# VH-VL binders against q96sm3r113to274: the designs that were tried, part 1

No score or structure here was measured in a lab: all are predicted.

Target 1, 162 residues: q96sm3r113to274
Amino acid sequence: TGCPPLGLESLRVSDSRLEASSSQSFGLGPHRGRLNIQSGLEDGDLYDGAWCAEEQDADPWFQVDAGHPTRFSGVITQGRNSVWRYDWVTSYKVQFSNDSRTWWGSRNHSSGMDAVFPANSDPETPVLNLLPEPQVARFIRLLPQTWLQGGAPCLRAEILAC
Structure headers, positions and changes below count from the first letter of each chain, unless a header shows other numbers; antibody chains are not in Kabat numbers.
F, E and O are the ipSAE of ESMFold2-Fast, ESMFold2 and OpenDDE, as the mean of both directions, binder to target and target to binder. V2 is 0.75 times the mean of E and O plus 0.25 times the DockQ between their complexes.
Where letters were taken out, [cut] stands.

## First folded at step 1 (VH-VL)

Design i1 (framework fv_iratumumab)
Fold by ESMFold2-Fast, scan of step 1:
Structure i1 (fold): chain C 162 residues (1-162), chain A 122 residues (1-122), chain B 107 residues (1-107)
Amino acid sequence: as target 1 above (162 residues)
Amino acid sequence: QVQLQQWGAGLLKPSETLSLTCAVYGGSFSGYYWSWIRQPPGKGLEWIGDIYHSGSTNYNPSLKSRVTISVDTSKNQFSLKLNSVTAADTAVYYCARGRYYYGSGSYPFDYWGQGSLVTVSS
Amino acid sequence: DIQMTQSPTSLSASVGDRVTITCRASQGISSWLTWYQQKPEKAPKSLIYAASSLQSGVPSRFSGSGSGTDFTLTISSLQPEDFATYYCQQYNSYPLTFGQGTRLEIK
């Protein structure tokens, strides 16, 4: 049986356990990178439905702290929920750490190189990627590799873990 | 299916206020930007401003001291007022619908009104 | 403001010709550019959005390319109905700005 959702969508994982390499604004910060989160309904709302990296960020990453050693088995992603813009990540890599300083990547069984997971093609449809080899670690990072041409790396996510 | 129809004054004197209205039929009014664009005779296109259904506006800085765009969501209409007109404001005025946000599905001005010629006599 | 400059300002061509029109932005606009066709006394018609995406109902002989600051509209085999003025427009930032137009005339 696969592992259940860790709790980004349910808010079981608190905002303080989500970090990112950068954010375009507070309203597009890592705390907004939760599966199924929605944009504000008014033009004056200062938040949107995704985490989005800054335009100048050459190596964007979205990080989840599970708080203790955890078996990570899969990742679900969506694009940005917005009336202003279309943005979605089209591929990403996954990294793990026990101390948030030393990282190792999820690898492809056949090639021995870092696995590159195909991701989204629209803003709303969830895409599930099961890790080829589940990993036990405290931290998991998603590293956008490609995204919608002319857009920014933006995502909403859930992590499957036990 | 979506159709924009516009109406308003055609002949104005210098110093008067230009007023035009655009009505949207056959499609959703919410979720789009509604723009005014003008074209002086024999010249190119100039964006005037836009409004979201919430009433939030953006204006071309060259016109912002004289322009007001307003929306009436109960009628699916939006309107342009341009104060203190001069002969330089003589143009065909268009209303248009836009979806200008990042992504392959985003595009400004997929539907246009028929245009209204406004002439300011000297 | 982002200035859009089109080249050429006018050109003459014959039916069946391959026609290329260029648009240059004064600063980077990513792919946020649309092309319009305008016939005399008519509102402009959207042809291409997001630099290269063909608008619904537009013939496949029209194509767009480019990103950043340099963009091209191509008509692969000119038809009689294609004689018109063409405009590019950026929607990367406010204020929205148009090129000065390219007049395509019959030779």
Scores: ipSAE 0.000, ipTM 0.473, lowest interface PAE 16.5, mean pLDDT 86

Design i11 (framework fv_iratumumab)
Fold by ESMFold2-Fast, scan of step 1:
Structure i11 (fold): chain C 162 residues (1-162), chain A 120 residues (1-120), chain B 107 residues (1-107)
Amino acid sequence: as target 1 above (162 residues)
Amino acid sequence: QVQLQQWGAGLLKPSETLSLTCAVYGGSFSGYYWSWIRQPPGKGLEWIGEIYHSGSTNYNPSLKSRVTISVDTSKNQFSLKLNSVTAADTAVYYCARELGRYSYGPFDYWGQGSLVTVSS
Amino acid sequence: DIQMTQSPTSLSASVGDRVTITCRASQGISSWLAWYQQKPEKAPKSLIYAASSLQSGVPSRFSGSGSGTDFTLTISSLQPEDFATYYCQQYNSYPRTFGQGTRLEIK
C-alpha cells in the first residue's frame, strides 16, 4: 500500500527539523525546501520557493529529522518556485543516519556504488524517486550532484515514510 | 520607492561609441541585476544586457561584440558602452532593475529613457 | 531565440469594455512571462510578472493567465488611462525577448 508523505508540505515536520549545509539567504533556507511552497509575490517579500545552497558550498546537503526511527521509501523533488530566477537540481544522492554524525548512502545493488537519482528538468513538475531498498533511520539527507548550468542547487522536497 | 535616472550622449556620428550612465536612488543597489533595453522609434523593445552588482554580465548575443556594461557600486551606478554605432542603433535607451534579489527576472523599475540619434 | 508573438497587433475599444490580449511563445517558457504598459514617449510600466502576479500598485482590473506557450492579459473594465501599447516579455531563457506589441486604441 506504500508509505505516506512524512509532512514537509503539510508542515507536520516543523522548521526546526529541517537543516542544510548552507543557504544563500534566510529566505532560501531549509525551511523553504518544502514541496509546493511558493515564492513571495509582492514588494517587500524577501523569501523564495526553495532551499538554495550557497554557490561556494562544495558539498551541499538538505536534511530532514523524522524525530524517531522511520522507514524511508521515496523522495519527491521540485525545482525553485521563483519570479526572479530558474534553478533546479538535475540529480542527487541520498544518505541516512541515526545520530546525524554517521551516514550511509542509498546504493545501487547492481554496481554497489551510491545510487544517483535523476531529478528535475523544470521548476514545478514533481519527480518521484523510489529508493531501491527502503531504509530505517531517523535522519535523511539529499545531496545535489548536478543542477542547471549557471545556477545553484535549489530544491523543494517531500519524503515518503512510515 | 526606487528611482532610476539616466544621462549620456544624445547625438552621435557613425563609428563613435555610445555612452550612457544610470544612477539608482531610494533602494538597494547591491543584490540586484541591472539591465539596458532599447527601442528604435516606432518599433518594439530589445534587451541589450545585464550586470550584477559584482560586475558579472550577460549580453544579448546579437550585440555582444560591441557592448560593455560596467558597474560603480560606490556610486550606485551602472553604465552602457556600445562601440561602432550605425544608424540602426538610433533608439531610446532605458535602464531597468530586475525584480527580485540575487537573481534575474522581469523589469520592475525603469529609467526615464535617453534618445540616442546616430546620423552623419 | 524564443520568438514572442502578440495578437492582435491593434485593438479598438471603449471605456468600460473587457479587453483580452494574447501572447504566444515559440517554445515552452513555463510561467516566466511579464506584461508591460507603455504610453507614448514614456518608459514601459511593469504590470504583471510570473504570468499572473500583479506588480505592486497595479489596479486589480488587470489580470494575467496562461502557462507554457499561450498567455493572456485581460483588462476587465477599461479606464481612459488604459489606452496604451502592451508588451509581453519572456524571461525563461537568454536573451530575454519581447512581443511586437499590441496597441489599444480608443473606439
Scores: ipSAE 0.000, ipTM 0.497, lowest interface PAE 14.2, mean pLDDT 87

Design i12 (framework fv_iratumumab)
Fold by ESMFold2-Fast, scan of step 1:
Structure i12 (fold): chain C 162 residues (1-162), chain A 119 residues (1-119), chain B 107 residues (1-107)
Amino acid sequence: as target 1 above (162 residues)
Amino acid sequence: QVQLQQWGAGLLKPSETLSLTCAVYGGSFSGYYWSWIRQPPGKGLEWIGYIYHSGSTNYNPSLKSRVTISVDTSKNQFSLKLNSVTAADTAVYYCARGSWYKGYYFDYWGQGSLVTVSS
Amino acid sequence: DIQMTQSPTSLSASVGDRVTITCRASQGISSWLTWYQQKPEKAPKSLIYAASSLQSGVPSRFSGSGSGTDFTLTISSLQPEDFATYYCQQYNSYPLTFGQGTRLEIK
């Protein structure tokens, strides 16, 4: 049936519910990691459409607080919307938590190991990954594993949840 | 409310390692960029770097080869180590809490630690 | 790195005066600028974030304006407790950088 979007794109999920391990700048913070958000020019400066981890961040993650126990069923990702450069995540893992301190990962049904989801290959095309087994939790994290060589881990996302 | 307290200051000789620790009380440790900022006597402010509760760091390129910031999540503490100090590292060092989703600013600061480097 | 330049470096004023301090970025930073107040021997206190948003608990006589490269902090009617050094700080990109400071002194 699929669960509907949680509300990153629609702004139903407020900026205060989005966190990340690091950000290159305020204009590339997790509040910019919303599906279909666009780059813009504000007073002669360019801000881009994505969350981007700092390039030195060896363990990047993007986190959503659903505010209450929520059944997470899928993740949609895009790369960075920018007129200046290309960046996109090519694979990621997913983790869940009820308290933002103890985390468990989405696992591959057959191997029992962490599921690694193939993600984007361009900046704009949304890629949907359905979780092998939907999980009930308050928090969900996306953990970029690989990204465009020579680029940075940048993404826009939506979460499917009910 | 949130309170930051720091310790580990002292007198150092050139080539030694500066070590400071900051403890966070009264608020959540998660979700913030725990930062170090320094101020030489009579001069302005210089951002050193931050650490997130996950251990992710970002350092000022001017100091990157000499600086390490670490976190102890179980104690709600984070620490600064600056190697190979010189007289130019004499400053008051502050720990501070950084937030980006409400505008990137430092809303709580430690009391400051004077570090003097002289032979 | 983005260089932040404040003007003036110091000024003298009287209680009741309208005071303006400017800050210029070496490249565009949108509205990603914070203003701080620092009193002698104390840590800085944030006054304004996102160029124009007043921090909770900060008196309404403080206001910020500007975007892009040119920014202004205004104190509409100076009070005795306002004599301090003021700093701007950009957060458009890392490393975070501060202006050199503007020292506001009593005439």
Scores: ipSAE 0.006, ipTM 0.551, lowest interface PAE 11.3, mean pLDDT 86

Design i2 (framework fv_iratumumab)
Fold by ESMFold2-Fast, scan of step 1:
Structure i2 (fold): chain C 162 residues (1-162), chain A 119 residues (1-119), chain B 107 residues (1-107)
Amino acid sequence: as target 1 above (162 residues)
Amino acid sequence: QVQLQQWGAGLLKPSETLSLTCAVYGGSFSGYYWSWIRQPPGKGLEWIGEIYHSGSTNYNPSLKSRVTISVDTSKNQFSLKLNSVTAADTAVYYCARGGYSYGYYFDYWGQGSLVTVSS
Amino acid sequence: DIQMTQSPTSLSASVGDRVTITCRASQGISSWLAWYQQKPEKAPKSLIYAASSLQSGVPSRFSGSGSGTDFTLTISSLQPEDFATYYCQQYNSYPLTFGQGTRLEIK
């Protein structure tokens, strides 16, 4: 069952509630990981529309703090919006926490193992993944598993929650 | 006004662990990254790492294996531990506020703590 | 890592002079650059952030400009209290990096 957007795209979720394991630059920090955010278009606008982890980050994650216990039902992702470069996450896992220290994963309904969600195949088309079992938690993390060859993981996201 | 006050070790021997604490007064602790920066005598500035009130950290790769930054949100304090010190770690250490929610420039600084590593 | 290179490394000037210090990044950093002033035995003070925004309380004789890779700090009419070391810092990419410093001395 889908819930409405939590508020990454609408800015209801403030920048201070978005964290990541690393970022390539300020212009590719977690505050840039909002669904439909756009790259700069002018010379000197060297930020793009995505969060991107550092190239050497072996365990990248993008985190949202909902501020209180929240029922997470789905995730929407896009790739990097850029005028000069292609990057997108092709699969990810999802984790939840109540304290940002102890985490549990979303599981596949059939196998009982951690769910791996197929994600994007282009920079712009949103891909919706409904969680097999909605989870109540304060924090949600997206953990890129695979991405376009030769790049770092980059994404834009929205969370469906109620 | 926001003030940062720091305290901790002054004289260390090689192989020991340095420990410094920074306390934040007069402003919000939440919503900012809090950093440690050092300056060896007569040299420039080197960023060590940062911490958010949630405990999330980023470290300079050159120091990551030896550095731990921790936070005590109940006291509005954060602390630096650097293990296995050598003479190359002799420096003035500063705590600093890293700007807004994703700290990148330093608008308030502590007074500095001189750490000398010698036998 | 992004390398920040300042020029000159040292400069001698007289009170009343216009002083320009430059900072160059090894990669594009948009406008994510700050300038600091440091006097002997003291912590650095923020002068400018986002390449051109003057920190509150800093005299208007200080100004910053630039974007991408090339940046300048200008002091329009040097005062005695301005003799110090100046550092640029990028905050576009981790790790955060500083220039090597420019020492401004009395001529």
Scores: ipSAE 0.000, ipTM 0.495, lowest interface PAE 13.9, mean pLDDT 86

Design i3 (framework fv_iratumumab)
Fold by ESMFold2-Fast, scan of step 1:
Structure i3 (fold): chain C 162 residues (1-162), chain A 120 residues (1-120), chain B 107 residues (1-107)
Amino acid sequence: as target 1 above (162 residues)
Amino acid sequence: QVQLQQWGAGLLKPSETLSLTCAVYGGSFSGYYWSWIRQPPGKGLEWIGEIYHSGSTNYNPSLKSRVTISVDTSKNQFSLKLNSVTAADTAVYYCARGKRYSSGWYFDYWGQGSLVTVSS
Amino acid sequence: DIQMTQSPTSLSASVGDRVTITCRASQGISSWLAWYQQKPEKAPKSLIYAASSLQSGVPSRFSGSGSGTDFTLTISSLQPEDFATYYCQQYNSYPLTFGQGTRLEIK
């Protein structure tokens, strides 16, 4: 036991609580950034299994509003579920806020600099990152730092919180 | 060459259902989204919704409660039904092909348009 | 919804002029923007897709540029058949949205 999933996969967290800096299309919007969500069955369906930022977005972020002060302890990510291409985030940073305007980052204990979490290396395998120091805040953001070469920053996520 | 031909309603009274059909000739029906777009007299274009050959649909949220788009793959046709019409629904209605380009798509072929007038 | 704003709403020009029409999105749409030409009582005709790709059969005097939120359609050396209304359209996010249109009129 520890902190349970916040509810991205279970839909406990509604679509209105998910935001992003940009998205490539509606079918790759923040509401598609839920752990284990699946792509459409037909080639040409616009609904794929991930949130994907547009390539020109210099500072991509994926945001979850927990609705109230919440203890964030971990993040689980997957890459894009798709029948026609590969995209996954390979590293990201995490930020927190109480008001969605003032943000502070998760920090590396030894260096005092922002923590950079290694993420995915394939589209399906979940990768868990425990935060070095759990943070109490209302909002959490994931900020992709690197991703598959020639691809776009795409992810599916779940947040561990209590 | 791809051609879209449309037919259906012309004159309607308030509360009636608008019904239009679009047939696709000279090209593949599969692999494209098929859309309806309208244009009120003297105004701009408004996207209504789309359908894939599988029957999967996406609708403009402003019209979702009143709109249904359906497909007949055996005839390469798709149809629009808009319920409970009012004078605000008076427009030229177009069918169009959405061609996929990477993660998005644009309209490369359009039907000739159908004027629908709603008056009491 | 993503709001698409065109500027100007109308302009007057002479044959042979270089004409530029702009389109601004209320949020980033990458390059997922198309331009259409509409003549009176006719369906719109595709001119440009993916912000800068010319539709097959469209004269080379038409060109598009831009990315993110700011886009332009340029007509070099305007011809008589180019007098029409021009629309931009984003296809990055649902619902798909169009600009209000720019009417290009004879000076």
Scores: ipSAE 0.000, ipTM 0.467, lowest interface PAE 17.9, mean pLDDT 86

Design i4 (framework fv_iratumumab)
Fold by ESMFold2-Fast, scan of step 1:
Formats: structure tokens, sequence, C-alpha cells
Structure i4 (fold): chain C 162 residues (1-162), chain A 123 residues (1-123), chain B 107 residues (1-107)
């Protein structure tokens, strides 16, 4: 494990600091992309345990605003917690920014290309990916590259940061 | 009580492919990352790579062009292949389990190790 | 790659002694360090993870401390079975890297 958890699971990171490229529904929005969140019902509306991008979103991303320059060292992901279907991201890339407009990627040391992190193979088991080189930035994005065949890119996450 | 048992070729010629297998007994194979680490005689430890039970891998960049790790979940086994061996690949090779802590995180510390397999590369 | 340097490379001690082994990382690794014990012709045994957390079954005489770049492993009262080589390992960044080892010998 890298640095301590930033606070997605503990709610130290507020919903307003989580954003995404798209969401299938409000109940699958970025505020639901927190590690270990469970499916449920709130105010008569269905909330599933994950953020899920719209199926037609060609470039999905899940974004966390740490609020200030932060050293990001790792990412933990899970799939969707749901009694209705299976969805999980099987690989993703990571990007960083100081202004949410100019982005740079985590890179593979040997190839010099963007690092592609293998992710989940089931909905519940957490998978930790340590970044090859910790990065100091305010924002971090997860960019799903592949996901369960026939499914949608869905994830729950925690960020390791100090 | 979980145990790892290893086997595979012990004596190789330069240019051949190293092949080792590790089997998991007494515990769950699924839900874990499994790793290979090597130790040349009289020297320290070098991490080779890891594989999740579903087949996703991470490799040490220094070995990535020559190494393949694979799983056989039906047999609770994972295997290492290292191509184009040289005398520098002479080492004891260990399989190991990546620690999964009580908070649900995969810490890349190794809590269980196989017995080791000596691989000697000579003419 | 993060370089891990242990000191001393070897030391001699007697049963009952307090022994301290140091590990230094070439860059910050927070608390993401493990310690292993290895006896001749045997696989390494896990002792400590997250710099200071004991693995299950490890005697309480073993303790770890440190964060950032400087770490220590302490054995408060050395026992005969503790004579071995000790390795530190960082897991803050890929590739995972180990120290060169510290050999603990009988005085």
Amino acid sequence: as target 1 above (162 residues)
Amino acid sequence: QVQLQQWGAGLLKPSETLSLTCAVYGGSFSGYYWSWIRQPPGKGLEWIGEIYHSGSTNYNPSLKSRVTISVDTSKNQFSLKLNSVTAADTAVYYCARVYYDSSGYYLRAFDIWGQGSLVTVSS
Amino acid sequence: DIQMTQSPTSLSASVGDRVTITCRASQGISSWLAWYQQKPEKAPKSLIYAASSLQSGVPSRFSGSGSGTDFTLTISSLQPEDFATYYCQQYNSYPLTFGQGTRLEIK
C-alpha cells in the first residue's frame, strides 16, 4: 500500500469533489463511485453501488478533486455492487491535473507510453494499483480502457494520497 | 493454513525457456495476486512480476520483454516462463502470495512463500 | 527505480541483545515497507508490513518503525532462532524493490 486513503470511502472527500464524463442515471453518478459503497434505496429512488458511464460514452472518466496539491501514489478499484447485473472495469489509465483542463498521464517506465493498469475481474474484490511514480497534482482521473464484455464501465474507487 | 509448492526445470542451457509452476494448497486461490521473486546465489531478492487470479499481470520492466506469468484457476496454479535465459538468470525462484489485509487492500508485501526452485543456466 | 539500502550489511550479536537494522529509501515511500527474515536454504518469512504492523504469528520482540525514507527493524531481546538475513522491501512504486540484506550472526 502507498500513502493513506484520501477519503472517498470515509466521505472526507465530499460529493462535490467527484465528477465524471457521464452517468447512466443519478443513482449511478460519481458520488456512488466510492470504495465499498453498497446498492440501496434512498428517498424512493434506486442507488446502485458504483459510478457507471453511459454506454455510448466513448471516452469515460471518473475524476477526484483533492482540493490542493496532493501526492497521489495508488488507486484501489472495485466493480459494481448490484443485485441486478454484473459490471466492472478490467483496465484503466490514470491522468493528473492542477487546473482540470491540462492533463498528463501516468507512464510506464520501460515503454514511456501511458500506463494501463489491470483492474477488476469481479464486482467486490478490491484491486490496488501502485502508480509507477507518485505524482503531485490537485486532480486525478481514472479512464476506463476495457470492461466486462457486454457490460458498462462501472467502478468504485479509493485514492491513496499524501 | 495455506502452502505453496513449486516445481519445474532445474538445469537449462543458454537461450532456452525457463518454466516453473506453483500450486496453492489449503486456501483460496481466487481473490489474490500471486508473485514471482528470484534470488541469485549469495545475492539479494529481485521481484519478477505478479498476476491476479483472473490473469491480469504486472512485470518488472527489466524483465518484461522475456517474462510471461499465467494462471490455471481450475488447478489453483500459476506459472512463470522466462525466455532466452543466460547465466545471469541462475537463481532460486520463489512464488509468493500478495498480502490482502483486513481493510480490503492488496498490499504488495508477501505473506506466504513457496519453498523455492533452483534454476541453473550453464553450457 | 527506488533503491533500498540497508545498514549494516552484517552484524554480530548475542542472545538477549537489542538489535536494530536500518533501511533507507532513495525517495519517499510513506509507510509502505515490509521486512522479511531468511534462513540459509529457506524461503523468506514475512515479519512486518506497513512499516510497523506485525504479521500474524510473529513474536512481539520484533518491531518496525519509520516513515518517508528512513526505517528501522528492532529485535528487543534476541533469541537463537533470530540469527538470519533480514531484508526490507518497498511497495510504494513499481517495480517492487528490496534492500541488499543484513546478515545477523552469532558473536
Scores: ipSAE 0.000, ipTM 0.490, lowest interface PAE 17.9, mean pLDDT 87

Design i5 (framework fv_iratumumab)
Fold by ESMFold2-Fast, scan of step 1:
Structure i5 (fold): chain C 162 residues (1-162), chain A 118 residues (1-118), chain B 107 residues (1-107)
Amino acid sequence: as target 1 above (162 residues)
Amino acid sequence: QVQLQQWGAGLLKPSETLSLTCAVYGGSFSGYYWSWIRQPPGKGLEWIGEIYHSGSTNYNPSLKSRVTISVDTSKNQFSLKLNSVTAADTAVYYCARGLYYKYGMDVWGQGSLVTVSS
Amino acid sequence: DIQMTQSPTSLSASVGDRVTITCRASQGISSWLAWYQQKPEKAPKSLIYAASSLQSGVPSRFSGSGSGTDFTLTISSLQPEDFATYYCQQYDSYPYTFGQGTRLEIK
């Protein structure tokens, strides 16, 4: 049986629980990495529909704090919703932590190596990846591995958890 | 620069409904949480609740049965209603831009003194 | 609810002093803590977010540190305009809760 959405799209998970390794701008910060969020224009600046890491960020990650030990079972991702640009993550890894300092990865059962999840191929279509083994942890990170050539690692996400 | 202006209730009798409105000027209303906080005279701060511009709310459980926060996006306003007031609800009430991208509550209204007299 | 306890409840200091205020959470809150300054008859002003990040426009003499349950606000060289009441606030979980406040008074 699958777990329900944790609450990125519904806003049950507050902005203070979303963090990232870097962001191109405030309007592309981790608070914008919510499933189905839409692009807009605020305070004269672009306020776009995704979290996007800086181009210089060699090790990008998007983090969700569930607030307490939580059973993570799946991840849904979309690309960037924008009137001006195409950007989407094409593959990512997943990590977990209980203290935001010590991390362990989701692993491929057969190989024992870190699982690499194929992700998006367009900006809007949600792609669901079920974790090979659900993990109990407080924090979950998505680590973009590849993304649209000539673009940046950008995503919108929802987490399935119970 | 973003400014919050609030208005509404002043002097209330026990059992009445407290009603306050907060208007956002000089910045975007969309994409932010908007909060209400209160402070009884000479005491500390108590968070009442927050609303996202879409209308989704989170309330302090201690007040949830009596509190309603609503939004009017066409006017860039949000409002607080607190039912069945008692003398314990006497406080200065503040509206604020909510905890956003971990920046804390960074813009606050001027405050409204609400006195509930028995 | 997460209970926030500040220490001391009041302190007296002189201009130029180094002042330290502490805040303790009843359970772990990682770094999800903010500090506010409130002057008489004024709304609170945001000083620090995420335990240690200085809010835009706030003087560098203010600093925050800590994680988990124990947090500290430091004013390295107290100025006349710094006499105020200071509050910590956790935003790890709902409901958001504040400390009882620390009143900083002129010695």
Scores: ipSAE 0.000, ipTM 0.513, lowest interface PAE 14.0, mean pLDDT 86

Design i6 (framework fv_iratumumab)
Fold by ESMFold2-Fast, scan of step 1:
Structure i6 (fold): chain C 162 residues (1-162), chain A 121 residues (1-121), chain B 107 residues (1-107)
Amino acid sequence: as target 1 above (162 residues)
Amino acid sequence: QVQLQQWGAGLLKPSETLSLTCAVYGGSFSGYYWSWIRQPPGKGLEWIGYIYHSGSTNYNPSLKSRVTISVDTSKNQFSLKLNSVTAADTAVYYCARDRGYYDFWSGFDYWGQGSLVTVSS
Amino acid sequence: DIQMTQSPTSLSASVGDRVTITCRASQGISSWLTWYQQKPEKAPKSLIYAASSLQSGVPSRFSGSGSGTDFTLTISSLQPEDFATYYCQQYNSYPLTFGQGTRLEIK
């Protein structure tokens, strides 16, 4: 069985289990941060293919509630799917929690410091980051550290877990 | 216990579509990523793309415009189609199981026997 | 894309020799590197994963080391069955990329 996708892309993880520090609009909310989700194409569509933090958000995070203690082993990210603009996260940190209030970070296995994962360089190509040490927790957060210059922190994600 | 067996057209003309199928025996198809990798004669390895049993795919950007990988979960099979072939697509094509998402993160742990595809005019 | 560069591209050695093959990544990949052995007309076989962990069933004369961008595969006492082509592969990010290969030939 191993550690397959948790279910952001497949919708196995419901919208109610996705949270974020902020969102630019409902159409860029955490429920839009699913791997391979696509932008609306019609006039009047109010949604795009990503979660995007509000530009005033100094400490953005995207959170997944697995619903029970779960072994997290990896993260896959993409940038924003959009017909209007480019946005993608270029690096992020990962945190875990059992209660959504007390958090601990994924650490670099050689240095013992918080791991900083290099992420995307274009909007569509998925980038996989395996965690140095899999962690058992109920919640996982992605914390964008850097993103496209002149853009906003936007991502689509999948979590690898068992 | 797990075996991958592959088949498909071996001789193609330029502009035709390459089609290969890989069948998985002796183990679970679900929960794994299934990849195609190619190797031109006398050259190195190039990853083509993967498919998860759900149908989710990821393709090498160098081939994305021409490649489609599909899955038939009822038969434990996945297939590669590469359109508009040229002589540069002549290679041995391998299907493989991707274990990068499991505890030892070792990449490809089971491989098909390989299929030589020759594109010649 | 992460580019993987192996050196040397070819080397000749004798049975009993200690052999080292190097692999360099164009950006940091931590320890997310697998080494493969490929014999003529056969699929590759994985030898080392996570840069330094030996695959089950692989002889202990094979070892891997390194992290970040610089990695080595060592064969401590070369055996006749070890003459083959060796590839490194990163699995830090998609697309997955391989080195160009190192041919190990009889001297």
Scores: ipSAE 0.000, ipTM 0.467, lowest interface PAE 18.5, mean pLDDT 85

Design i7 (framework fv_iratumumab)
Fold by ESMFold2-Fast, scan of step 1:
Structure i7 (fold): chain C 162 residues (1-162), chain A 119 residues (1-119), chain B 107 residues (1-107)
Amino acid sequence: as target 1 above (162 residues)
Amino acid sequence: QVQLQQWGAGLLKPSETLSLTCAVYGGSFSGYYWSWIRQPPGKGLEWIGYIYHSGSTNYNPSLKSRVTISVDTSKNQFSLKLNSVTAADTAVYYCARHYSGSYKYFDYWGQGSLVTVSS
Amino acid sequence: DIQMTQSPTSLSASVGDRVTITCRASQGISSWLTWYQQKPEKAPKSLIYAASSLQSGVPSRFSGSGSGTDFTLTISSLQPEDFATYYCQQYNSYPLTFGQGTRLEIK
């Protein structure tokens, strides 16, 4: 850490700066992937508290555009807030970009390979992962690697950045 | 290169159901959002809704009660049904492709289908 | 819904002129705006995305600027093939919405 929340939970980061590889529905889109967001109704549509990738999405990712070069230091994740089902990501990788086209990964200090961060084991408890090396970039992506068996890759997130 | 071809009903009477189909050639159907957009004669563009290749949909609230978009992934096709048409639904209808985030612009379009609703 | 308003609704210009078209959003949309060109009886063609990024294959005389609520499309030296209707579109939030269009006509 050392850096404050970027602003997913506080809405300082607008919906237009959140993107994903896919979503199951609008109500489970990237704009719903904000830390502590709750399930409910908005404009007549049911919105659960999470971003959820499509079942057929082989390489799911959740992306945040910080708008300018930003020092990323950590990631906080939660699972899906829902009264009907359980879904949470159990591990993920992190990637960075300056142009949203060329990406580099957060790396494990010892192995030099991509870092795989253990994530959630329940829908509500926030799990903080500090990046081994803070990175300066405009964009950050979370790439779910594993998730609850029988479920879908769903998450809520906050980014620690300065 | 990606090419979108569309076909369907041209002339309808009030209260009937509008049905149009769009087929995608020359590119991947997966990973993209497939939209319908209409343009009444001499007027501007109105987004109707999208379907993701998996079947997930999002509809313009102004049309949501009358619109269904469906997908047939085995044929790389998606279709629009608009119920209870009136003269106000007279327009050229386009199918189009878009992506996500910074790329939610329509990069490939069908040729357009004129639908006329008259008694 | 975000309302998009273009100005002017129509203008007449000559080949070689510098042409400016504006687009205003009813609420902040950051830079999430695309400009399209539409010729009679054809589907629209995207020119610029993310307010200022030129599409591949689009001539450099086209440029876009702006952020938040006020946006501008500029054609630095008008060519005969540029006479068309131009539309802005926001993609900050669903439903996706378009401006009413600006018709660019030969003087």
Scores: ipSAE 0.000, ipTM 0.497, lowest interface PAE 13.1, mean pLDDT 86

